# Ledger of designs, part 40: VHH binders against Transcription initiation factor IIB (tfb)

Target 1, 335 residues: Transcription initiation factor IIB (tfb), of Methanocaldococcus jannaschii (q58192)
Amino acid sequence: SVDYNEPIIIKENGEIKVVKIGELIDKIIENSENIRREGILEIAKCKGIEVIAFNSNYKFKFMPVSEVSRHPVSEMFEIVVEGNKKVRVTRSHSVFTIRDNEVVPIRVDELKVGDILVLAKELPNIEEDIEIDKKFSKILGYIIAEGYYDDKKIVLSYDYNEKEFINETIDYFKSLNSDITIYSKDLNIQIEVKNKKIINLLKKLRVKNKRIPSIIFKSPYEIKKSFIDGIFNGKDAKVFVSKELAEDVIFLLLQIKENATINKKSINDIEVYEVRRITNIYTNRKLEKLINSDFIFLKIKEINKVEPTSGYAYDLTVPNAENFVAGFGGFVLHN
Key: E = the ipSAE of ESMFold2; O = the ipSAE of OpenDDE; V2 = 0.75 times the mean of E and O plus 0.25 times the DockQ between their complexes.

## First folded at step 25 (VHH; framework vhh_gefurulimab)

Design bb1 (from aa3 with A35G; at its last look DockQ between E and O 0.90; V2 from the best seeds 0.00; counts 0 for: pae E 2.3 > 2)
Fold by OpenDDE, look of step 25:
Structure bb1 (fold): chain B 335 residues (1-335), chain A 119 residues (1-119)
Amino acid sequence: as target 1 above (335 residues)
Amino acid sequence: EVQLVESGGGLVKPGGSLRLSCAASGFTFSRYMMGWFRQAPGKEREFVSAIDRTNSITYADSVKGRFTISRDNAKNSLYLQMNSLRAEDTAVYYCAAKQYYWESEYDYWGQGTLVTVSS
């Protein structure tokens, strides 16, 4: 079982989004007309939700969830692997390792520091035709990372040294005949944009502050890439104050075949997450199937006993796969 | 070496027309906002017109409706069509380039070309 706060990428009603597994399952159970109870376990049937799971060829695809469950729990274990990817799971839950040149499940209580775990190297990349272009996608990425909007204006903040990107931003909004005001204070440049059309578009796309909009997860590769460029401002590393945004970014990176390392830091007494994009593959290449898999193989650095977030542990049933991808960084978990 | 070279200046009668050109070299022309300035004898340099990277155009009130600014990125050239010239338009005209929108100063300046409007 998985902790409440563990992120999971789902497909619901054609939309791809990252959600907390606890929120998802609680919602399903609470709205279910037919809850089955097995001891302390609450089980509900699920329709219309897909998660990412691997098949016999070690390839990821979206697969339907048939059931969800939750049960009370008093303890969890946090597993930290190379790159500082993390997941919280119950003692008896299974993750995946390599034994005898095969990917096999292993219980958390059997794990040791130094063991190899299987995580996602690449996630399914769904590409649909969408109404946004590359330029907007990049700007949108920046809005999500460093900006905000309301009914009246869009506000974007820049470091003074981001001169070319600032100009690019101004060019974009000028091309749309926007009302632009630029403020310079110390080493910061702030751009305020009044454009009703763009603001309405943001609303239409259900853009929320510090979250990646669902439309981006199903956009063409070039749009995703441009969005990421906006998020990172063309750099290889970005600091996020929002853990949720960092989680979203990591999943999106995996869709475009990029991986990342995560470093938790404190800046001015604020907890932040530095995400660094990496192009190197850290796989243990023993067999061709493993090499050609959608897996990355990382060593466990730490296993820590922790308290559950909600007092409950959560599970999904994925028929024919018996696994799903979840956690901070794309862990492969047994259902 | 960065160069801005103005041409097309000369003597013209009131009501006449001139076309100024500015040839740019030594920098990426398309990435700059371009502008025309002028300085009359005994006066301070004043803004005439500008065209940015998106082809957004601004004019001083004194020249609005009479002057037309344009650019050709392929030729690295800036132009100023001046119609209905007046005596008060007499000045040295300068071409200038600005890299960043929020900066107050232009980065590069030409040597200027003299325009004299006299009967």
Scores: ipSAE 0.599, ipTM 0.866, lowest interface PAE 0.8, mean pLDDT 91
Fold by ESMFold2, look of step 25:
Structure bb1 (fold): chain B 335 residues (1-335), chain A 119 residues (1-119)
Amino acid sequence: as target 1 above (335 residues)
Amino acid sequence: EVQLVESGGGLVKPGGSLRLSCAASGFTFSRYMMGWFRQAPGKEREFVSAIDRTNSITYADSVKGRFTISRDNAKNSLYLQMNSLRAEDTAVYYCAAKQYYWESEYDYWGQGTLVTVSS
């Protein structure tokens, strides 16, 4: 079972999004007509929701959830692995390790620092035809990361060192017959763009929430890549104030076969999350099934007792697969 | 080596027409905003017309409706069609290029071509 706040990527009613597992399951249970109780467990049937799980070929797919459950809990354990990826789980919950070249479950209370855990190396690349192009997707990423908009205008700010990117941004909005005002002061350039059609699109995509829109999670690889380039502004690292946006970005990076390290920091007394992109983590595995798998194998750095967020722990049933991906960094969790 | 070379200037009667050309080399033409400026004897250089990377066009009030700017990125060329010419249009006409939208100064300038409007 996992903590309330643990992120999980889901597909629901044609939308792909990252949610808190506790928020999702509490809502399903509260709206259910037929809650089954088995001791302290509350269980509800679930329809129309898919999560990511691995199959017998060690490949991740979206798979249907049949049931959700929650139960009261008094303590949780935070497991931290290489790259500072983290998940909070119960003592009795199983995660996955590797033994004799097989991926097998192991209980949290049997784990030690230095043990190997199985995490996601990559996630399924859902690619639907969408009506946005690479240029807009890059701009959208930049707006979510750095921008502001209201009913009248979009505001973007740039350092002088980003000269060609600034020109490309202006070209794009001019090609859409936008009213553009440019302010240049010190070593900063600010662009104000008036275009009601684009602003209405940003509202439809709920960009003010500062979350990755579903259309991006469902987009072709080149669109996802362009959006990520907008978020990171061509750099290898980005600091996020929003943990939720950082979590979204980690899942999207896995869809484009990139990975990252996570560093929690305090800047001006504000907790922030630095996400640093990396192209690979070294893995020396000899078995072809493991080499070709969607898995990365990371060592445990810390196991810490922590307090549950909501007083409950949460779980999902994925028929036949008996696993799902959740947690900050993409942990593989049993049932 | 960057070059802007104007051509098409000459002597023309009032009410006549001329077509100026500017051949560009030594830079990525499609990435630059292009403009025409002119300088009459004893006067300051003044803006005539500009066309940016997206073909958005601006004209000085004094030439609007009479002059037409255009560009051909395939030929690395800038043009100015001048109709209904007046004596006050007599000047040396300069082709200019700049790279960035927010900069006020043009990076490169041609040598100029003389346009004389007289009877």
Scores: ipSAE 0.381, ipTM 0.777, lowest interface PAE 2.3, mean pLDDT 89
ESMFold2 (binder alone), look of step 25: mean pLDDT 90; pTM 0.908

Design bb2 (from aa3 with T58N; at its last look DockQ between E and O 0.76; V2 from the best seeds 0.00; counts 0 for: pae E 2.6 > 2)
Fold by ESMFold2, look of step 25:
Structure bb2 (fold): chain B 335 residues (1-335), chain A 119 residues (1-119)
Amino acid sequence: as target 1 above (335 residues)
Amino acid sequence: EVQLVESGGGLVKPGGSLRLSCAASGFTFSRYMMAWFRQAPGKEREFVSAIDRTNSINYADSVKGRFTISRDNAKNSLYLQMNSLRAEDTAVYYCAAKQYYWESEYDYWGQGTLVTVSS
C-alpha cells in the first residue's frame, strides 16, 4: 500500500494527469454505493480510470483499474534510490527487483540499502492531434514555471541573459497582433501582453494551477520537448517551489525518454526541488526482453520509517498486470 | 566583422523613383531589426522606416505612402523603394541594425548613400 501524497499518472475521461493517489482513492470510496470491507480494508469498484503498468514484455502501458482500496496504518517506509527518487510504502507492500534475470516482487520489509529496485526508464504516451504548436508550447512552459496572468494581461519577467528567448517571445505575440509593453531596467526585462484569445486559452488550460495541462501529456513528442525546454529555459536544471509541478515534470520527462535527478533543498526556509535532466545510460541485463524493457535499475540509498500522511495507505488493482507506476521518480509497485 | 553597405543612390528629378539596397554581413540578418535613416545637409539624422524580424513595418509620417521598406533574409538585404521623390527627400540615407526590441539605439550603421532630388 502507498502513502496519500504519492503521485500517480492516470488517464480518466480521455485526460492524462498526475494526481495524489490518496486523494483519488478517497474520492472514489466516498462516492461509492458498493463498498466492500475485508477486515480493516475498504474496497470499491473502479471504472474509467487507467494507470501505467508493465506487461509480460516489460513494456509500460495504460491499463484499467478494477478496484481501489485503503486501510488504516500507523507507519510507512520511505525508500530513496539513486537520483533521490522516492516513494512511501507500507512494510508489507511489494516493489520489484531483479532475480536471475527476471523482474520479481519483493516486500519492503525484506529490502536493504544497496538492493536493486525496478523503476520506469520511460513511460508510454498517447500522441493526439492538438492545436498547440511548438512556439506556444515553449512559451506555455515558461508561463507555468515563471509567469503570471490575470483577466487583462500576461506578465513575463526575464533575466537580461535570456535575450534571444525574450525576442522570440515578443516575436510570437506580435505575430498574434498582441498589445505588448516592454519594461527594461538594468538587467531585467518585463513583458506585458494583452490578448484576450490567449488569456482565454490559458484559462481553458487552467494554467493558474501551475500544473502541466493534460493536452501536453497527450501531445506529440516535439510539443512535449518544446514545453520542457520552456520550463527549463534551455538549461539542464530547474528549481521548483511546487513539488507537484516537479512531479509532473518528472513524468513528462519519462514520456520523452529522458530522466532526472532530484535534489531537495531549503532556501530561506522554503522547501524547493531541483530537477536535473540526465541522459546517462544504465546497464541492463543481457536478455533481449530486459535490453528492450522500459525499466531502469537503481540502488536503494535509504530506507526511513515515516508517518503516514492521512492515517491510511492506498492501493489499486490492475487485473492481470498486478503492478502500477507511482511515486516521485516513477517506482514500479506491486498490487 | 559587421558591415552594412548601401547602394542605389543618385540624382533624380522631382516625382522620380529610386530603390536603395543595403547588403549586410557579419551577423545573423534574420535576428535583427533593420531601419533606414537619413541626414540632409545641415540637419540631424532622422528616422525614415524600420522593419523588424517579424516583418512588422513603421514609417515616418513624411514618407508614408511614398516609400516602401522590405527585407530579404535569404539575401541578407534591406531595401527602400522611394517613389514620388521631392526636394525635401535629398539626404544621405543610412542603413542601420539592432538586435533587441528594448534597445533604443542602433548597434550598426552603414556608410550611407547620397540621394539628390533636383531639377
Scores: ipSAE 0.346, ipTM 0.754, lowest interface PAE 2.6, mean pLDDT 88
Fold by OpenDDE, look of step 25:
Structure bb2 (fold): chain B 335 residues (1-335), chain A 119 residues (1-119)
Amino acid sequence: as target 1 above (335 residues)
Amino acid sequence: EVQLVESGGGLVKPGGSLRLSCAASGFTFSRYMMAWFRQAPGKEREFVSAIDRTNSINYADSVKGRFTISRDNAKNSLYLQMNSLRAEDTAVYYCAAKQYYWESEYDYWGQGTLVTVSS
């Protein structure tokens, strides 16, 4: 079972989004008319929700969830692997490792520091035609990362050294005949934009501050890439104050076959997450199937006993796969 | 070497027309906002017109409706069509280039071309 706060990427009603697994399952159970109880376990049938799971060829795809469950728990274990990816799971829950050149489940209570775990190297990349062009996608990325919007204006904040991107931003909004005000204070440049058309578009797209819009997860590769470029401003690393945004970014990176490391830091007494984009090179590929898999293989750095976030542990049933991807960084978990 | 070279200045009668040109070299012309300034004898240099990378244009109130700014990125050239010229338009006209919108100063300046409007 998985902790409440563990992020999971789902497809619901044609939309792809990252949600907390506890929030998802609580909602399903609470709205269910037919809850099955097995001891302390509450089980509800689920329809219309897909998660990412691997098949017999070690490839990821979206697969339907048939049931969800939750049960009370008093303890969990946090597993931290290379790159500082982490997931919280119950003692008896299974993750995946490599034994005898095969991917096999292993219980958390059997794990040791130094063991290899299986995580996602890449996630399914769904590409649909959307109403977002490459330029807007990049700007949108920056708005999500360093800006905000309301009913009246869009505000973007830049470092003085980001000169080229600042110009690009200004050019973009000028091309749309926007009302632009630029403020310079110290080493910071702030751009205020009034454009009703763009603001309405943001609303239409259901853009939320500090979250990746669902439409981006199903956009063409070039749009996703452009969005990411906006998020990172062409750099290899970005600091996020929002953990949720960091989680979203990591999943999006995986869709475009990029991986990342995560470092938790404190800046001015604020907890932040640094996400660094990396190209992973693996030298210990013994089998072709593993080489061609959608998996990345990372060593466990730490296993820590922790308290459950909500007092409950959560599970999904994925028929024919018996696994799903969840956690901070794309862990493969047994159902 | 960066160069801005103005041309087209001269003597013209009131009501006449002139076309100024500015030839740019030594930098990526298309990445710069371009502008015309002028300085009359005994006066401070003043803004005349600007055209940015997106072809957004602004004019000083004193020249609005009479002057037209344009650019040709392929030729690395800036132009100022001046119509209905007045005596008060007499000045040295300067071409200038600015890379960043939020900066107050222009990066490059020409040597200027003299425009004299006299009966």
Scores: ipSAE 0.263, ipTM 0.657, lowest interface PAE 1.6, mean pLDDT 90
ESMFold2 (binder alone), look of step 25: mean pLDDT 90; pTM 0.915

Design bb3 (from bb1 with S30D; at its last fold request DockQ between E and O 0.84; V2 from the best seeds 0.00; counts 0 for: pae E 2.8 > 2)
Fold by OpenDDE, fold request of step 26:
Parts: sequence; C-alpha cells; structure tokens
Structure bb3 (fold): chain B 335 residues (1-335), chain A 119 residues (1-119)
Amino acid sequence: as target 1 above (335 residues)
Amino acid sequence: EVQLVESGGGLVKPGGSLRLSCAASGFTFDRYMMGWFRQAPGKEREFVSAIDRTNSITYADSVKGRFTISRDNAKNSLYLQMNSLRAEDTAVYYCAAKQYYWESEYDYWGQGTLVTVSS
C-alpha cells in the first residue's frame, strides 16, 4: 500500500491530472454505496479512472482501475533513489527491481541500500488538438511559475537579469493590444497586464494559480515543450514553493521524455523544491528490452521508517497489469 | 562598435518632401526599439517618432499626419518619410536605439543629419 500524499497521474472523464492517491481513494470509498470489507481492508469498485501502468513489453499506457482500497496503518517506509526521487510505501508492498535481466517485483522489507529500482523514464504523451499556440503556451508556463492572475490583471515577476525575457513578454502582450505597466524596484521587475480577453481565456482553460492546467497534459508535444520553456525561462533548474506544482512539472517533463532531479531546500525559512532538468539520463541498460523500455533504473540511496501521513494506507487494482506509476518522481509500484 | 549613421538630409522648400535613412551596425537591430529625434538651433532636443519591436508606432503631435516612420530589419535600417515640410521642421535629425521598454533613455545615438526647410 501507498501513503496518502503520494502523487499519481490519472485520466478521468478525458482529463489528465495529478492527484494525491489518498485523496482520490478516500473520495471513491466515501461516495461508494457498496463497500466490501476484508478484515481491516475497505474495498470499493470504481469506474472511469485510468492510471499509468507498464505492459509485457515494458511500455507505459493508461489502464483502467477496477477497485481501490485502504486500510489502517501505523508505519511507512520512505525509499529515496538517485536524483532524490522518493516514495512512501508499506513494509509488505512490492516495488520493481531487475533480476536475471528481467523486471521483477520485490518486497520493501527485502530492499537494501544500493539495490536498483525501476522508475519511469517517460510517460504516455497524449496529444490532442487544442486552441493554444506556442507563444501563449510559453507565457502561460511563466504565469504559472512566477505569476498570478485575477479578474482584473495578470502579474509577472522577473529578476533584473531576465531583461530579454521581459521584453519578449511585453512584445507578446503588446501585440494583443494589452495595457501594460512595468514596475522596477531594486533587483526585481514586475509586469502588470490588463487584458480581458486573455484573462477570460485563462478562466475558460480552468487555469489555477500554481498548478499546471489539465489541458497542457493532453496538448501537442510542441505546446508542452513551449510551456516547459516558459516555466524554466531559459534555466536548467527552477525553484517551486508549491510541492504540487513541482510534482506537475516532473510528470509533464516525463511526457516529453525529459527527466529531473529534485532537491528539497529551505530558503528564508520557506520550504521549497528545486527541480533540475536532466538532458542526459544515465541508465544501466543490460538488455535490448530494457534499453528500449520506458524505464529508468536508479539505485536506492536511503530507506527510512516514517510515520504515515494519514491513518490509512492505500492501494489500487489494475487488471491485467498489476502495477501502476506513483510517487514523487515516477515510481513503478505493484498492484 | 555600435554605429547609427543618418542620411538623406538637405535643403528643401516649404511643402516639399525628404526621406531620411538610418543605417545601424554593431548590435542586434531587430531586438531594439528605434526612434527619431530632432534639435533645432537654440532649442532642446525633441521626440519626433518611434517604432518598437512589434512595429507599434508613435508620433509627436507636431508631425502627425505628415511624417511616416518605418523599419527594415533585414537591412538594419530605419526610415523617416517627411512630407509637407515646414520652416519649423528645420533641425538636425537623430536616429536612436533603445533596448528595454521600461528604460527612459535611449542607448545609442547617431551623429545626426541636417534638414533645412527654406524658401
């Protein structure tokens, strides 16, 4: 079973989103009319939810979930691998490793520091035709990362060293006949944009501050790429105050076949997450199937006993796959 | 080295026309806003017209409807078509470049070209 806060990417009613597994399963169970109980285990049937799982060819695809479950728990184990990707799971739960050149399940209580775990190198890239161009996508990425909007205005914050990017942003909004005000104070430049059409578009797209809109996860590759470029704004690393946004970014990167390292830091007594893009993914490829797989192979750095986030541990049933991708960084988990 | 070189100035009768050119070198032309300024004898330098990176244009009220600013990024050139010239248009005309929208001052200036409007 998996800890409450572990992120999982799901497809529900045609929308792709990142959610906490505990939040998802609690909602399903609490709204279910028929709960099956097996000892301390609560089980509910579910429909219309898909998760990412690998098939016999070691390729990822969206697959339907048939059941969800939760049970009381008193302890969890946090597994940390190279790149500081991590997941919290129960002692008896299984992750995946390599034995005899095959991907096989292994129980958490059998794991050792230095063992190789299987994670996602890339995720399914769903591409639908959407009414977003590259320029807007890039700006939207930056808005999500370093800005906010309300009913009246869009506000973007820049460092004094980002002058060219500021000009590009101004060019874009100017071309749309926007009302633009620029504030320069110390080492910071702030742009305020008033444009009702753009603000309405943001609302229409259900854009939330400090989250990646669901529409981006199903957009064409070039739009995703442009969005990511906007988020990082020419840098290889970006600091996020929102853990959820960091999680969203990591999953989006995986859709465009990019990987990242994650570092938790404290800046001015604020917890932040630094996501660093990796251009060259180091994989230990033993066999052709592994080489051509959607997997990345990372060594365990730490295994720590931790307190569960909630009173419950959670699990999914994925028929015909018996695995799913979840965790902070794209772990492949059994069940 | 950054250079802005104005040309096309000269003597013209009232009601006549001139076309000024500015040749730019030493910087990435398409990344700059460009402008024309002028300075008459005994007067302060004044704004005439500007064209930004998106080809948005502004004119001083005194030249609106008579002057037309344009740019050719492929040729790194700025132009000012001046029609219906008046005696009060007599001045040295300067080409200028500005890199950032929020800055008040232009970064680069030409040496100027003299325009004389006289009967």
Scores: ipSAE 0.681, ipTM 0.881, lowest interface PAE 0.7, mean pLDDT 91
Fold by ESMFold2, look of step 25:
Structure bb3 (fold): chain B 335 residues (1-335), chain A 119 residues (1-119)
Amino acid sequence: as target 1 above (335 residues)
Amino acid sequence: EVQLVESGGGLVKPGGSLRLSCAASGFTFDRYMMGWFRQAPGKEREFVSAIDRTNSITYADSVKGRFTISRDNAKNSLYLQMNSLRAEDTAVYYCAAKQYYWESEYDYWGQGTLVTVSS
């Protein structure tokens, strides 16, 4: 079972999004009229939700969830692997390791520092035609990472050294007949853009949530890449104040076959998350069946006993597959 | 080595027309905002017209409706069509370029071309 706050990427009613597993399951159980109780377990049937799970070819696919469950718990274990990827799970929960060149489940209480865990190397790349192009998708990434808007205007702030990107942004909005006001103060440039059509589009995409819109998770590779370039402003590292946005970005990076390390920091008493993009594989595990898999193999650095976030632990049933992807960094969990 | 070279100046009668050109080199022309300025003898240099990298245009009130600015990015050239010329338009006309929307000063200036409106 998995802690409340652990991120999971889901497909629901044609939307792809990252949610907290506890929020998802609590909502399903609390809205269900047919809850089954088995001892301390609360179980509800689930329709219309898919999660990512691997198949017999070691490839990740979206697969339907048949049931969700929760139960009270008094302890959790936080597993930290190479690259500082993390997940919180119960002692009796199984994750996946390598044994005799096969991917097999192993209980958390049987793990030790130095053991190898299976994580996602890449995730399914769903691609639909979308209404936004590469230019707007890059600006959209920047708006989500750095911007603000209300009913009247969009406000973007830039470091003075981002000169050509600022010009390109102004060009784009001018080409859409926007009213633009430019303020230059200290080493910062702020632009205010008035355009009702663009503001309505941002509202439709729910950009106020400061989360990656579903349309981006479903976009062509080049749009995903351009959006990521906007988030990172062309750099290979970005500091996020929002853990949820950092988690979204990690899952999106996996869709474009990139990876990242994570570094939690405190800046002026504010917790922040530095995500650094990398293309190098952390491990040199050379297993024939696994060469073409969607897996990466990472060593455990720490196992820490922690308190559950909500007092409950959560689980999903994926028929036949008996696994799903969750956690900060894309852990593969047994169900 | 940035160069802006104006041409097309000369003597013209009141009510006449004249077309100024500015040939640009040494920079990526389509990445720059371009402008025309003028300076009459004994006067301060004043803004005439500007055209940015998206072809958005601004005119000084004194020339609006009489002057037309344009640019040809393929030829790295800036133009100013001046119609209904008046004695007050007599000045040295300068081509100018700047790179960034937020900068108030122009980075590069031509040597100027003299326009004289007189009978």
Scores: ipSAE 0.431, ipTM 0.804, lowest interface PAE 2.0, mean pLDDT 89
ESMFold2 (binder alone), look of step 25: mean pLDDT 89; pTM 0.903
OpenDDE, look of step 25: ipSAE 0.603; ipTM 0.874
ESMFold2, fold request of step 26: ipSAE 0.346, 0.329, 0.328; ipTM 0.761, 0.777, 0.747
ESMFold2 (binder alone), fold request of step 26: mean pLDDT 89, 89, 89; pTM 0.903, 0.905, 0.904
OpenDDE, fold request of step 26: ipSAE 0.660, 0.650; ipTM 0.874, 0.867

Design bb4 (from bb1 with E103D; at its last look DockQ between E and O 0.00; V2 from the best seeds 0.00; counts 0 for: pae O 15.7 > 2, placed apart)
Fold by OpenDDE, look of step 25:
Structure bb4 (fold): chain B 335 residues (1-335), chain A 119 residues (1-119)
Amino acid sequence: as target 1 above (335 residues)
Amino acid sequence: EVQLVESGGGLVKPGGSLRLSCAASGFTFSRYMMGWFRQAPGKEREFVSAIDRTNSITYADSVKGRFTISRDNAKNSLYLQMNSLRAEDTAVYYCAAKQYYWDSEYDYWGQGTLVTVSS
């Protein structure tokens, strides 16, 4: 079972989004008319939800979830692997390792520091034709990373030294005949944009502040890449105050076959997450199937006993796969 | 009902070999760490060997190099190949199953099979 806060990428009603597994399952169970109880376990059937799972060829695809469950728990274990990717799971839950050149499940309570775990190297990249161009996608990335919007305006914040990005933003909105106000305070530049059309578009696209909109996850590679460039301002590393956004970004990077390291830091007493893009491929075995797999193989750095976030542990049933991808960084978890 | 049934014990001369088997039923064998223990007369039960669900193996120092543990999940069976047996190996050998690896105790135990090493 998985902790409440563990992020999972799902496809629901054609939309791809990253959600907290606990939030997802709680919602399903609470709205279900057919809850089955087995001891302390609450089980609900679900339809229309897909998660990412690997098949016998070690390739990821979206697969349907048939059931979800939750049960009370008093403890979790946080697994930290190289790159500081993390996942919280129950003692009896299984992750995946390599034995005899095969990917096999291993229980958390059998793990030790130094063991190799299987994580996602890349995720399915769904590409649909969307009404978003490359320029907008990049700007959208800026908005998500460094700005916010409401019913009246879009606000973007930049460092004074980010002249290229500032100009790019200004040029873009000017080209749309937007009302732009630029404020300079100390070493910070704030751009306020009033453009009803763009704001309406953001709403239409269901853009949430500090979250990657679902439309991006199903956009063409070039759009995703442009968006990521916007997020990172063309850099290889970005600091996020929002953990959720960091999680979203990591999954999106995986869709474009990029990996990342994560570093949790405190800046001015604020917890932040630095995500660094990496292009390195990690391989543990010289087996063709493993090499050609959608997996990366990372060593466990830490295993920590922790408190459950919600007091519950959560599970998914993925028929025929018995695995799914979840966690901060794309862990492969056993069903 | 959970059952662990050991077999293969008997009388053997020093330097001889025996192969113990443990047949498991009543639980999902493949999800458990399996182990062998032994208890000599008048002594406490001691760890001999264990194999987890990923085939990671541990041996007691006293049997290292002489004993080999293995499992067959398809047959729900645990094995202990004992070579170069010594008088001090005389004991009742127990098969055990553990749900959790860490510091937890074994959950299930067999009735044991007697191994006697004597000239």
Scores: ipSAE 0.000, ipTM 0.207, lowest interface PAE 15.7, mean pLDDT 88
Fold by ESMFold2, look of step 25:
Structure bb4 (fold): chain B 335 residues (1-335), chain A 119 residues (1-119)
Amino acid sequence: as target 1 above (335 residues)
Amino acid sequence: EVQLVESGGGLVKPGGSLRLSCAASGFTFSRYMMGWFRQAPGKEREFVSAIDRTNSITYADSVKGRFTISRDNAKNSLYLQMNSLRAEDTAVYYCAAKQYYWDSEYDYWGQGTLVTVSS
């Protein structure tokens, strides 16, 4: 079973989003009229939700969830692998490793530092025909990462070294007949943009939540890439105050076949998450059946005993696959 | 090597017309805001007109309705159509370019072309 706070990417009512597995499952159980109990286990039927799971060809797909469950626990184990990707699971839960050219489950209590785990190399890229262009997607990424807006204006502040991106931003809003004011002081450029249509769009996309909108998770590759470039402001690394936004970004990177390392820091007593994009993830090319798989193989760095977030552990059933992707970095978990 | 070369100046009677051109080289023309300035003998250089990279246009009050600025990014050229010319329009006209919206000064200047309006 999996800790409350572990991120999981889901498809629900045509929307793709990253949620906390415990929040999702608690909501389903609390809204269910018919809960089955098996000892300490609470089980509810589930319809209309898909998670990412691998099939017999070792490819990730969105697959239906048939049931969700939770049970009380008193301890969890945090597994940290290369790149500081991490997940919190119960001792009896199974993750996946490689034995004799096969991907096989292994219990958490049988793991040791140095063992190889199976994680996601990439995630399914669902590309819908979406009316968001590359320029707006890049600006949207920057607004989500750094921006501010209210009912009257959008405010964007830039370091003086971001000059061409600032020009591109001004060009875009000018093309939409926006009222733009530019302030240049003390190595900072600030622009204020008045455009009611754009402000209404930002409200519709729930940009104040500082999360990646579903429309981006469903967008073409070029749109996803432009959005990411806006988040990172053209750099290879970005520091996030929001763990949830960092988790969203990791899943989006996997959709565009990129990966990242994570570095948790404390700056002025505030915990932050540095995400650094990389493409040199270890790949074992000796495994013939796995040559075309969606998997990457990473070594365990740490296994730490931790306390559960909610006092419960959570699980879900994917009938044909018996696995799902969750955790900070895209772990493959047995169900 | 950045160059701005003006042409099209000359002698014209009051009420007449001239079309100035500025040929640009050595930079990505479409990325720059372009402007025309003028300087009469003994006077400070003054703003005439500007056109930015989205074709948004500004005119000095003294030339509104008489002058028309335009640009052709394919030809790396800036133009100023001057109609209903007056003696007070007599000046050396300069082409100028700047890269960033927030810059207070233009980065590059041409050598100028003389416009003389006299009977």
Scores: ipSAE 0.386, ipTM 0.786, lowest interface PAE 2.5, mean pLDDT 89
ESMFold2 (binder alone), look of step 25: mean pLDDT 90; pTM 0.906

